Miniprotein binders against q96jn8r1131to1294. Designs and how they scored, part 18

Target 1, 164 residues: q96jn8r1131to1294
Amino acid sequence: TLEFLENHGKNILLSNGNRTATRVASYNQGIVVINQPLVPQLLVQVRIDFLNRQWTSSLVLGVITCAPERLNFPASACALKRAAWLLRGRGVFHNGLKICEKFGPNLDTCPEGTILGLRLDSSGGLHLHVNGVDQGVAVPDVPQPCHALVDLYGQCEQVTIVNP
Key: E = the ipSAE of ESMFold2; O = the ipSAE of OpenDDE; V2 = 0.75 times the mean of E and O plus 0.25 times the DockQ between their complexes.

## First folded at step 4 (miniprotein)

Design p17
Fold by ESMFold2-Fast, scan of step 4:
Structure p17 (fold): chain B 164 residues (1-164), chain A 82 residues (1-82)
Amino acid sequence: as target 1 above (164 residues)
Amino acid sequence: SPEEIVEEVKKLIEEALELAKKGDKLEAVWKLEEALDLVERLGNEELEKAVREAIEAIERGDPELAEKILREALKLAEEKSE
């Protein structure tokens, strides 16, 4: 079953059988990773459960290609300078460098209840899904194996893994 | 040395202030997170708290408050240097 790994950011508490992640302090130290590699056609989905609007930025989604089980996570996903492809706001980032602007909806404005999904297509393209709608290829040719990552940053204090 | 660490912290704080004023929030926060790591090594809890609260102010959309906090942090750093 899909769960968040027990290795996670320092401000995360896992509950609901490791399917709900809550950030219990501050605005950062909120990285979680799915327990299974993101293989082609697997759709990993999380629902935004709670937003704290004292913050201006919100969650980050993406993939990492390093082994996550014993990784020392930085304070925010954007500080990952190796092996990371991330969606933040409307930008696409690779290892801290913005490689695309205006992809998909602005993640900083998605309301509570939004379901966000990540999927690899058969050609290794990383897709973002928003409330069941495929937004297209955010990143082509993602190296494998790779692992889905969610950074409960800023506004986003709780997410839950949901099945299709 | 501790003196060199304090100088690097001051440099990072000053760079973060300029980035925040330009609206480069992500880069400003990264500079401050680098400063926070260095300050933790100095063991100065007051300065650490000030840097952390400045990052928080930037993320709340209040760079003017962040500037005020960071200028106070620079004074704390100067008081701890020899």
Scores: ipSAE 0.103, ipTM 0.489, lowest interface PAE 5.0, mean pLDDT 83

Design p18
Fold by ESMFold2-Fast, scan of step 4:
Structure p18 (fold): chain B 164 residues (1-164), chain A 82 residues (1-82)
Amino acid sequence: as target 1 above (164 residues)
Amino acid sequence: SPEEIVEEVKKLIEEALELAKKGDKLEAVWKLQEALDLVERLGNEELEKAVREAIEAIERGDPELAEKILREALKLAEEKSE
């Protein structure tokens, strides 16, 4: 079953059988990674449970292609300089470089209850799903193996893994 | 070397300051998060605090305060660099 790895950002508390991640302090140090590689046909989904509106930016999600079990996470996913493909706001980023100006919905404005999903297609394209709706290919040709990552940044203080 | 890291931090703060002036909040925060990572490796608590406070100001929607903090942080980084 899908769970968050026990290796996570220092401000994270896992609960609900490691299916719920809560950021208990500040606005950062909130990176979590799914325990299984993202393989074609696997849809990994998280629900936004709680937003703290003192902050203006919110959740980042994407994939990393390095082994996550002993990775020393930076304060935010945006500081990952290797092996990272991220969706932040409306931008798509590879290793800190913006590769797409505007893709899909603005992640900084998704309300509580929004279900965000990541799925890899048979051609290596990374898809974003919002409330069950495929937004299209955010990142083409993602190297494999890769692992789904969620950064509980800013507003987003809690997420829970949900089944399709 | 520490000197090379301080130079890179100064560059990132300068870039963030320019982005903040233009209202490019997301890009400014990105540059400051990179600076924060480098400053944490240096162990410079004063500069780390300044960068953290600037990010917080931007994230709370107070870009004018962030610009003030960034100008002060740049001054600190310049003095450290000689």
Scores: ipSAE 0.156, ipTM 0.535, lowest interface PAE 4.8, mean pLDDT 85

Design p19
Fold by ESMFold2-Fast, scan of step 4:
Structure p19 (fold): chain B 164 residues (1-164), chain A 82 residues (1-82)
Amino acid sequence: as target 1 above (164 residues)
Amino acid sequence: SPEEIVEEVKKLIEEALELAKKGDKLEAVWKLFEALDLVERLGNEELEKAVREAIEAIERGDPELAEKILREALKLAEEKSE
């Protein structure tokens, strides 16, 4: 079933059958990717397990359209300038450019226990789900195949994959 | 060339400072990560450290420290360019 890939940021430790990711140092080097492509109808969900409020920014979610198994991840998802669509704070970003100013809740303020989900609709629109509530289409017509990415950045030091 | 890389790093740091002054902290950090990638290719340990420390200062909520560090990084880049 769904697991985090063995290829991940340098500060990540995987546990719980590769379903829990913990960032063990600093504020960065915390990118993880789901082991299966995000296909229409698949809802990928992670729960925020632990927040360290010494940092100001938090969790980034999104998709990448390049193959993740051998990818050299940068220190932060925000350094991905190709093949990346990211949700960060209240913004939606494509390859480092802000394409939407305010979408969904502020990801920098989601508390521990929040469940965040990514799903493609039948037309390839990327949806964000927050505690089971569909926030709408953040990105239309995402190229396939694509892979769900979580960046345990800043405050967010641990997430766990949860089933619907 | 190393000189061309240094000029691009200077440009990215200047853009990051301007974005930080406008309150665009996310975009400022993105520019600094671009600068960091170039500086790592250049192999300049001192400049790399300065950029990393500036990013950390922004993430800790200390933009005044970040601005100070970035100003010093610009001086270092200017010296290398010359």
Scores: ipSAE 0.275, ipTM 0.616, lowest interface PAE 3.5, mean pLDDT 86

Design p2
Fold by ESMFold2-Fast, scan of step 4:
Structure p2 (fold): chain B 164 residues (1-164), chain A 82 residues (1-82)
Amino acid sequence: as target 1 above (164 residues)
Amino acid sequence: SPEEIVEEVKKLIEEALELAKKGDKFEAVWKLMEALDLVERLGNEELEKAVREAIEAIERGDPELAEKILREALKLAEEKSE
């Protein structure tokens, strides 16, 4: 089954059989990665469990194409300058560069209970799902293998992996 | 050169402060993260700390505190490198 890797940002504690990630300090150092590569048609989903409104920004979601097991994660996923495709707010980012201005709903405003999903289609397009609704292709032709990443940034202090 | 990096850092900080005043907090934080990468390469621990604290202030919704922190750090850096 899907789990978060034991290699994660330093402010993360894993629980619930490594299916729940909690950020226990500050607003950053909250990157987690799914233990299995994101293969075509696999839908990886996380539920937002807890939001702390002292912070103004929220979670980042995406994929990395480097091996995550021994990666030294930066304080924020947005600092990944190599092999990273990220969704933050309404933007799509590749290695720190904004490549799309408005895609899907604003991730900074998703409430507790929102289920966010990542899936590769048969052509290698990365899709975002929000509460079961496919938002379309955020990134075409993602290189493989790739791994789903969640950055528990800002408001988002807890997420749990959920099955479809 | 170090002098060119310092000028780029100052420019990024000023751009970030203007964005924060306009309520463009994401773009402001992004500019400060670019400045942080440069400051880390420079090895200026005081300025690095100030940029990190300014990002936190903006994330808490306090851009005025971020401006105070960054302007004081820039002033001190300029006085010492005179």
Scores: ipSAE 0.246, ipTM 0.599, lowest interface PAE 3.9, mean pLDDT 85

Design p20 (at its last look DockQ between E and O 0.83; V2 from the best seeds 0.00; counts 0 for: pae E 2.5 > 1.5)
Fold by ESMFold2, look of step 5:
Structure p20 (fold): chain B 164 residues (1-164), chain A 82 residues (1-82)
Amino acid sequence: as target 1 above (164 residues)
Amino acid sequence: SPEEIVEEVKKLIEEALELAKKGDKLEAVWKLYEALDLVERLGNEELEKAVREAIEAIERGDPELAEKILREALKLAEEKSE
């Protein structure tokens, strides 16, 4: 069963059998990681439950390729400088460097109720799904093992893992 | 060297402020996170706090406050290097 790991950002409270993550303070320190690595047949989906529009930016979505159980998370996923591939806004970033200017929808404008999914294809390509619709390959060859990561950043205050 | 790090931090901060002035908030924040990485290596707690506060100010929609914070902090950092 897919759950958020107990090792997470310090402003996160887990609930609903560790399937719901809530950021309870500030605009950052909201990194959560899915407890199982991505494999080609696994679609990880989260629903955006609550947004606070006082902030400009919103959630970051992506993968890390280092072991997450004992990792010391920075205050923001944007500060991950190794072993990370991130989607923020419409950009794709590798270790803090933008590698794609526009991919998929603008994550900063996704409303409450949006379901965002991550999946590896058989070639190791990372796909974004939005409300069940495959947006294509964001990153063509992600090293394995990797884990799905969500940073409840800025506007995003709660997400819940949902079944495909 | 510390001197080289300070020069790179100043460059990154100036680039971020110009991006924020143009309305390129996402790029400005990324430049400030790059600067923050270097500032943490310097051990300058005052400059580190200033960069973090500037990021928050931009995220709250107040890039003018971010500029004020950063320019004051850079002035103090230059004085200490002398």
Scores: ipSAE 0.393, ipTM 0.683, lowest interface PAE 2.5, mean pLDDT 88
Fold by ESMFold2-Fast, scan of step 4:
Structure p20 (fold): chain B 164 residues (1-164), chain A 82 residues (1-82)
Amino acid sequence: as target 1 above (164 residues)
Amino acid sequence: SPEEIVEEVKKLIEEALELAKKGDKLEAVWKLYEALDLVERLGNEELEKAVREAIEAIERGDPELAEKILREALKLAEEKSE
């Protein structure tokens, strides 16, 4: 079963059988990782449960190619030192470098109830799904193994893993 | 060396200021988190606090406050506190 790992950012509390992540303080220290590697055809989905509008940015989705079980998470996914591919706002980022200016919807404006998904295709392309709609390939040829990551940053204070 | 780290921090803060001025908030925040990591290694608590407060100001939608904080941080890093 898909769950968030017990290893997570300092401001996270897990509940609902480790399927709900809540950021209980501040706007950062909210990184969570799925407990299973993201393998081709696996669709990992989270629902945005609660947004706090005092912040301008919102959640980040992506993958990391390092083992997450004992990783010391930084304050923001933006600060990851390990190989990471991140979707934030409308941008696609690799290790801090913006590699695509406008991809999919603006993640900073997705409302509560939005379901966001990550999936690898057979060629290793990383896809974003929004409310069941495939947005296309955000990142080609992601190295394996990789792990799905959600950063409950800024506005996004709670997400829940949802089944297909 | 500490001097080389300070020069890189100054460069990152200057780049963040220019990005924030252009409205490139995401890129500005990226540069500031890079600066924060270097400042933490340096052990300069005043500069660390300034960078953290600048990031928070940007994330709250107050880029003017962020710019003010970062300009003061640059001044402290470049010149002895007065």
Scores: ipSAE 0.504, ipTM 0.743, lowest interface PAE 1.6, mean pLDDT 87
Fold by OpenDDE base, look of step 5:
Structure p20 (fold): chain B 164 residues (1-164), chain A 82 residues (1-82)
Amino acid sequence: as target 1 above (164 residues)
Amino acid sequence: SPEEIVEEVKKLIEEALELAKKGDKLEAVWKLYEALDLVERLGNEELEKAVREAIEAIERGDPELAEKILREALKLAEEKSE
């Protein structure tokens, strides 16, 4: 079953069988990683449960290719400079470098209830899904194995893993 | 070297300031987190605090305060480079 790993950001509290992550303090230190690596055709989805509007930014979504169980998480996914492909706002980033200016909807403006998904296609392309709609390939060739990462950042204070 | 790190921090802060002025708060924050990582290596708690506060100000939607803090951070970095 899909769960968040126990190795997570300092402000995260896991619940609901580790399927729900809640950031209980501040606006950062909210990185979580899903236990099972992405494999082709597996759709991994999280739902934005609660937003705190005192902040401006929102969640970061992406994948990492390093071992997540031993990763020392920084305060923000923005500080991940290796083995990381991230979606923030409308941008796609690789190890801190913007590789795409506009992709999909603006993650900073996704409302509560939005379901965000990640899926690898047969060619290694990483797809973003929004409310069940495939937004296309965000990253054309992602090394495998990789794990889905969610940074509960800014407004985003709670997410839950949901089934397709 | 510590001197090289300080110079890189200054560069990152300046870039963040410019990005913020252009309305690109996303990349500004990314630059600041990179700076923060370097500052932590330096062990300069005062500068670290300043960078953290600047990031928080941006995330609270107060770019004016962030700019003020970042300018002070640059001064702190200059002092560290001496």
Scores: ipSAE 0.698, ipTM 0.871, lowest interface PAE 0.7, mean pLDDT 93
ESMFold2 (binder alone), look of step 5: mean pLDDT 81; pTM 0.772

Design p21
Fold by ESMFold2-Fast, scan of step 4:
Structure p21 (fold): chain B 164 residues (1-164), chain A 82 residues (1-82)
Amino acid sequence: as target 1 above (164 residues)
Amino acid sequence: SPEEIVEEVKKLIEEALELAKKGDKLEAVWKLMLALDLVERLGNEELEKAVREAIEAIERGDPELAEKILREALKLAEEKSE
């Protein structure tokens, strides 16, 4: 069973056997990372459980390529720079740059109950899945090892890992 | 150098202001997050607080407040670069 790492952003509370992450304060400091490397064909899925509409932006998904177990997580995933490839809104971001303008649905508008998935293909391409539908390759040639990352930013205050 | 960092911070704040005026809130926040990282390295607590508050204002849906805060932050950055 997949779990969120014990090391996480300071506003996170883990529950449900470390399968549910709740951000208990503010809009940031909400990064969580899956406890196992994202190996090719492993589908990691999270469900959006709760959205707080006082905030404008919502969750960020992606991968981190540095060791997450002892990392001092920044306030937001964008500060991870070269170590992270991120899906935010409609964009794909890496190292302070927007590398794709529109990819998949707008993550800032996904409702509660949406299931979001990350998967590497056999060529190292990172795929986003939305409610079971593969959106295609968001990032080619992701360095390995890497881990799936969720930044419970803004509106998204709770996610739960769901089995395929 | 500190001088080069201040120049980059000023540029990011100016870009964020332009994006906020166009209604590109998500991109404005992204530029401010990059500026925040640089400001933390400078150790300028007043600038850091201003950038954090501007981001929060945008995230709460108050871009007019964010613009006021960012214009003041830009003045502070300009004073530092002198």
Scores: ipSAE 0.322, ipTM 0.672, lowest interface PAE 2.9, mean pLDDT 87

Design p22
Fold by ESMFold2-Fast, scan of step 4:
Structure p22 (fold): chain B 164 residues (1-164), chain A 82 residues (1-82)
Amino acid sequence: as target 1 above (164 residues)
Amino acid sequence: SPEEIVEEVKKLIEEALELAKKGDKLEAVWKLMYALDLVERLGNEELEKAVREAIEAIERGDPELAEKILREALKLAEEKSE
């Protein structure tokens, strides 16, 4: 079954059999990674459980192609310089470079209860799913193996893995 | 090298300041998170504090405070490069 890895950002507390991640301090240090590689056809989904309106920005999600089990995570996923494809707000970023201005809904405005999903298609295209709706290909030709990442940044203080 | 790191930090702070002025707060935060990682390697506590405070100001929705802090951070970075 899908779980968050025990290696995570220092402000994270895992619960519910490592299926719920809670950021217990500040606005950052909230990166979590799914325990197995994102293989084609696998849909990984998380639900936004709790938003703290003290902060302006919200969660980031995407994939990394480096091994996550012993990775020293930076304070924010946005600081990842190599091997990262990230969705933040409406932008798509590769190693810090914005490669798309406007993709899918604005992640900074998704309410509590929103279910966000990541999936690879058979051609290696990374798809974002929002409440069961495929938003299309955010990133073509993602290198493999890759791992799904969620950064509980800013407003987003809790997420839970949910079944497809 | 430390000199190359200082030059990159200055560039990131300058870019973040311009983005903050334009209201592109998400990109400004991204540039500052990069700068913060680099500044931590330099060991400059004053500059690190300024960058952290600028990020927090942007995240709390106070762009005027962020601009003030970023201008001071850029001045500190420029002084160290000299």
Scores: ipSAE 0.145, ipTM 0.517, lowest interface PAE 4.8, mean pLDDT 84

Design p23
Fold by ESMFold2-Fast, scan of step 4:
Structure p23 (fold): chain B 164 residues (1-164), chain A 82 residues (1-82)
Amino acid sequence: as target 1 above (164 residues)
Amino acid sequence: SPEEIVEEVKKLIEEALELAKKGDKLEAVWKLMWALDLVERLGNEELEKAVREAIEAIERGDPELAEKILREALKLAEEKSE
């Protein structure tokens, strides 16, 4: 079964059998990683449970190619550099570079209840799903193995892994 | 080397300041998060606090405060390199 790894950012509390992640302090230190590699056709989904409007930015999601079980997570996913491909706001980022200016909806404006999904296609393309709708290929040729990552940044203080 | 890391931190802060001045909040925060990671590895607690506060100011929607903090952080980084 899909769960968040027990290795996570400092401000995270896991509950609901490690299927719910809550950021209990500040706006950062909220990275969580799914316990299984993102293999082709596996759809990993999280629901936004709680947004704190004192912050202007919201969650980041994507994939990492480093081993997550021993990783000392930085304050934000963007510091992972070459090991991470990230979706933030409307941008797609890798190694601190914005590789796509506008992709999918603005993640900073997704309301509570939004379900966000990550999936690799058979060619290694990373797809974003929003409320069940495939947004297309955000990142081609993702290196394997990789793991789905959610950064409970800013407004987003709680997410829960959900089934389709 | 520590000297090279300090120079990279200065560069990231300078780039973030220019981006913040232009209203490019997302890119400014991105640069500052990289600077934060480097400063944390370097162990400079005062500079780390300044960078953290600048990011928080931007995220709260106060770019004027962020610019002031960033200028102070840049001055601290320059003094460290000396």
Scores: ipSAE 0.254, ipTM 0.600, lowest interface PAE 3.7, mean pLDDT 86

Design p24
Fold by ESMFold2-Fast, scan of step 4:
Structure p24 (fold): chain B 164 residues (1-164), chain A 82 residues (1-82)
Amino acid sequence: as target 1 above (164 residues)
Amino acid sequence: SPEEIVEEVKKLIEEALELAKKGDKLEAVWKLMEALELVERLGNEELEKAVREAIEAIERGDPELAEKILREALKLAEEKSE
């Protein structure tokens, strides 16, 4: 069963059997990680439940290749300088460096109810799925093991893990 | 050295201010987050607060307030350099 890890950003409250993550304060300190490695062909999906429009940026998602169970998370996923591949807005980032200008839809504009998915293909390529539609390979050759990460940043105050 | 860290903090804040003026919000926030990491290592609580408040102002869509906060932070960084 897919769940969010109990190790998370300090502004997160887990509920619904650790399948729902709510950011209860500010705009940051909202990183959550899935409880098991993202193995090839496993599709991990989250639904955007609540957006607070007082903020201008929104959800970031991606993978980390370090062990997450005892990791001291920074205030934002974009501050991760090692072992992180992130999708933010329309960009793809590796350890804080933008490696692609436009990939998929703008994540800052996805409405409530959007389902976002992460999947590794058999060649280690990281795919983004949006409402069931594969957007293609965002990052080739992701090292393994890796773990799916969601940063409830800015507007995005609640997400829930949903089954494929 | 601490002096080199202060110089880098000042540089990052100055770059963030220029990016904010151009409307490059995401890049401005990125530079401020780097400055925040360095300021935390220095242990300067007032400068840390100023940088956090500037980031929040940008994220709320108030770059004018962020600019005012950043100008104050640059003065604080300059005083530490001395």
Scores: ipSAE 0.256, ipTM 0.612, lowest interface PAE 3.7, mean pLDDT 85

Design p25
Fold by ESMFold2-Fast, scan of step 4:
Structure p25 (fold): chain B 164 residues (1-164), chain A 82 residues (1-82)
Amino acid sequence: as target 1 above (164 residues)
Amino acid sequence: SPEEIVEEVKKLIEEALELAKKGDKLEAVWKLMEALLLVERLGNEELEKAVREAIEAIERGDPELAEKILREALKLAEEKSE
């Protein structure tokens, strides 16, 4: 079953059988990782449960290719300088380099109740799904194994894993 | 050298402030996080606090406050580094 790993950012509290992640302080230290590698055909989905409008930026999601079980997470996913492909705001980033200016919706403006999904296609292309709608390939040829990551950054203080 | 690290921190901070004014908050925060790592190595607790507060100010939508905090901290750090 899909759960968030017990290894997570310092400000995270897991509940609901490790399927809900809540950031309980500040705006950062909110990285969580799914407990299984993102294998082709697996759709991992999270629902935005709570937004705090005190902050201007919101969640980041993507994949990492390093082993997450004992990783010392940085304060924000944007500080990951290697082995990371991230979707934030309107951009796609690889190891801190913006590789696409505008892909999918602006993640800083997705409301509570939005369901965001990550899926690898059979060719290793990383897809973003928004409320069930495939946005297309954000990143081609993602190395394997890779792990789905959500950074409960800024406005996004709670997400829950949801099944299709 | 410590002076080279201080110059790199100043460069990252100035670049971050320009990006924040342009509205590229992610890149601005990334540059400040890189500056924070270098500041931690210098052991300057006041500058470290200022960088952390500046990141928070940018995330709250107040880059002008971030600039004020960082420029004051840099002025104090320059005086002390002598």
Scores: ipSAE 0.212, ipTM 0.560, lowest interface PAE 3.6, mean pLDDT 85

Design p26
Fold by ESMFold2-Fast, scan of step 4:
Parts: C-alpha cells; sequence; structure tokens
Structure p26 (fold): chain B 164 residues (1-164), chain A 82 residues (1-82)
C-alpha cells in the first residue's frame, strides 16, 4: 500500500489515509515522499487535484537516493543538491544541474486531473508516465535504493496517490 | 567574514536577476536560495525577508518587482555594514 511519509514539508497536510497531500500555505515547503523505495516494475502514480494559477511554476517530480524518513526537507526540491534527480517544467535535473532541456510534457502546464507516474525499468532507467503513457527514459542508471518524491510547488496545491 | 558574505550575497542576487531576465526562473530561484542560506547566517532580518519576497515575486511572474525589492534590501544592508 502506497502512502506519503509522515515526514514531509512544513506546509503539507496529509489526508485520505496519507494518500492525499495538500499544501495549505504559500508556494513552497511542499515536498512529500512515497513510503517505500521505488523498486523496478513498481509504478507510482499521483493525480493533480488542484492548481492555483497565482503562481508561475508547478509540480516537481523525481527521485532521491538518501533516506527520507528523518530528512530535514528544504523549502523546495530545487535546493536538493545531493543525490536528487528531478523533473521540473520541461527539464531533467541532477543535483541542481539541467541534464536535459526537453523531456516529456511541460509539467508547469499539466491540467487538473493529469496522472503522473514514475517507474524504474530493469536496468535502472527512470521513466515518466503521463496519463498512463510511458514518455521514455528521463534518467538512466538511477542508484538504488531510491524514493519517489513529489514537490507540491507553486501552482500545484494538492495531489492524490492513485492505483494503475 | 560578514563583509565577504555580503559580497557573495550581492553577487548571487545580481546573477539571479540576469537569469530571471533570460526566463531561467528555476536557476534564478536557486541563486536566491543560496543567497537566503548565507543571509540567514548573517542574521540580517531585513535582507532575509527581502530575499524571500523576491523569490516569491519571481514565482508570481514579476521579476521586475523582485529586482526592486532586492535593490532596496542591498542598499539597506550596505548602509548598516559600514
Amino acid sequence: as target 1 above (164 residues)
Amino acid sequence: SPEEIVEEVKKLIEEALELAKKGDKLEAVWKLMEALYLVERLGNEELEKAVREAIEAIERGDPELAEKILREALKLAEEKSE
């Protein structure tokens, strides 16, 4: 059973059996992490429930390879400069460096109801799924164990874990 | 030293403004987050608040407001450091 960890950004409230995360203030402090490692073949999916168009940027999605249960989360995932692979806007980032300019859809423009998924293939390639469609390998050779991370940044104020 | 930290903060803010003008909002925010970390260590509440508000302004799509906020904050910080 997939849930968000109780350790999360300061502006997050969890509900719906820790399967829904809501950012209740500002534009940041909205990092949540899935409660178990992202193992090959596991598809972790979240649905965008609510967007606040007051902000320009939106949801960041990715993986971290550090232990998340006691981690003191920064205000934004983009401040993670150690062991982090992130999808933001149109880009793919590793430890704060943009490693791909255009991958998949622009996450800043995905509407409410979009289902975003992360999956590792058998060779450690990180895949993004959008509404059930595999976008391909965003990041090759992700070290394991790794943990799926969602940053409810800017526009994205609520997400819910959904089953395939 | 505090004076060297202030100089680094100024540099980060100037780089952030240039990045924001290019539309590199993520990199601009990262530079300001680095500046925020340094400013927190200085204990300068006015500059800290200004950097946080500037990040917010960039996120709202108003880098010109961010520039105004940061320039006023740097002016105040420079006056006090002297």
Scores: ipSAE 0.199, ipTM 0.528, lowest interface PAE 3.6, mean pLDDT 84

Design p27
Fold by ESMFold2-Fast, scan of step 4:
Structure p27 (fold): chain B 164 residues (1-164), chain A 82 residues (1-82)
Amino acid sequence: as target 1 above (164 residues)
Amino acid sequence: SPEEIVEEVKKLIEEALELAKKGDKLEAVWKLMEALDLVERLGNEELEKAVEEAIEAIERGDPELAEKILREALKLAEEKSE
């Protein structure tokens, strides 16, 4: 069963059998990581449960290729300088460098109830799924093993892992 | 080494201020996050709070407040260096 790791950002509280993550303070320190590596054909999905519109930006999704169980998470996923591929707004970022200007929908405007998914294809391409719809390859040739990461940044204060 | 860290923080704040004025909010926030990491190592609690507040202001949709905070921080850093 998919769960969020107990190693997470300091403003996170896990509930619902570690399947729901809530950011209880500020706008940052909200990184969570899925407990199993993202192997080809595994679709990991989270639902946006609650948005606080006092903030401008919203959640970040992506993968890290380092072991997550003992990581010291930075305040924001955007501060990760190694082994990170992130989707923020409409951009795709590798270790803080923008590698694609416009990909998929704007993550800063996805409403409550949106289901966001990450999946590797057989060639190591990272796909974003939005409400079940494959948006295509955001990042080719992601090294393995890799782990799905969600940063409950800004507006996004709660997400829940949902089964396909 | 502390002198080198202060110089880099000042440079990152200057770059962030320029990016914010151009409307490059995402890049401005990243520069401030880099500055925040260095400031934490330096142990300057007052400067750390200023950088954090500037990031928060940008995220709240108030870049004018962020600019004010950063300008005040740059002024203090400049006065302290000389």
Scores: ipSAE 0.182, ipTM 0.525, lowest interface PAE 3.9, mean pLDDT 83

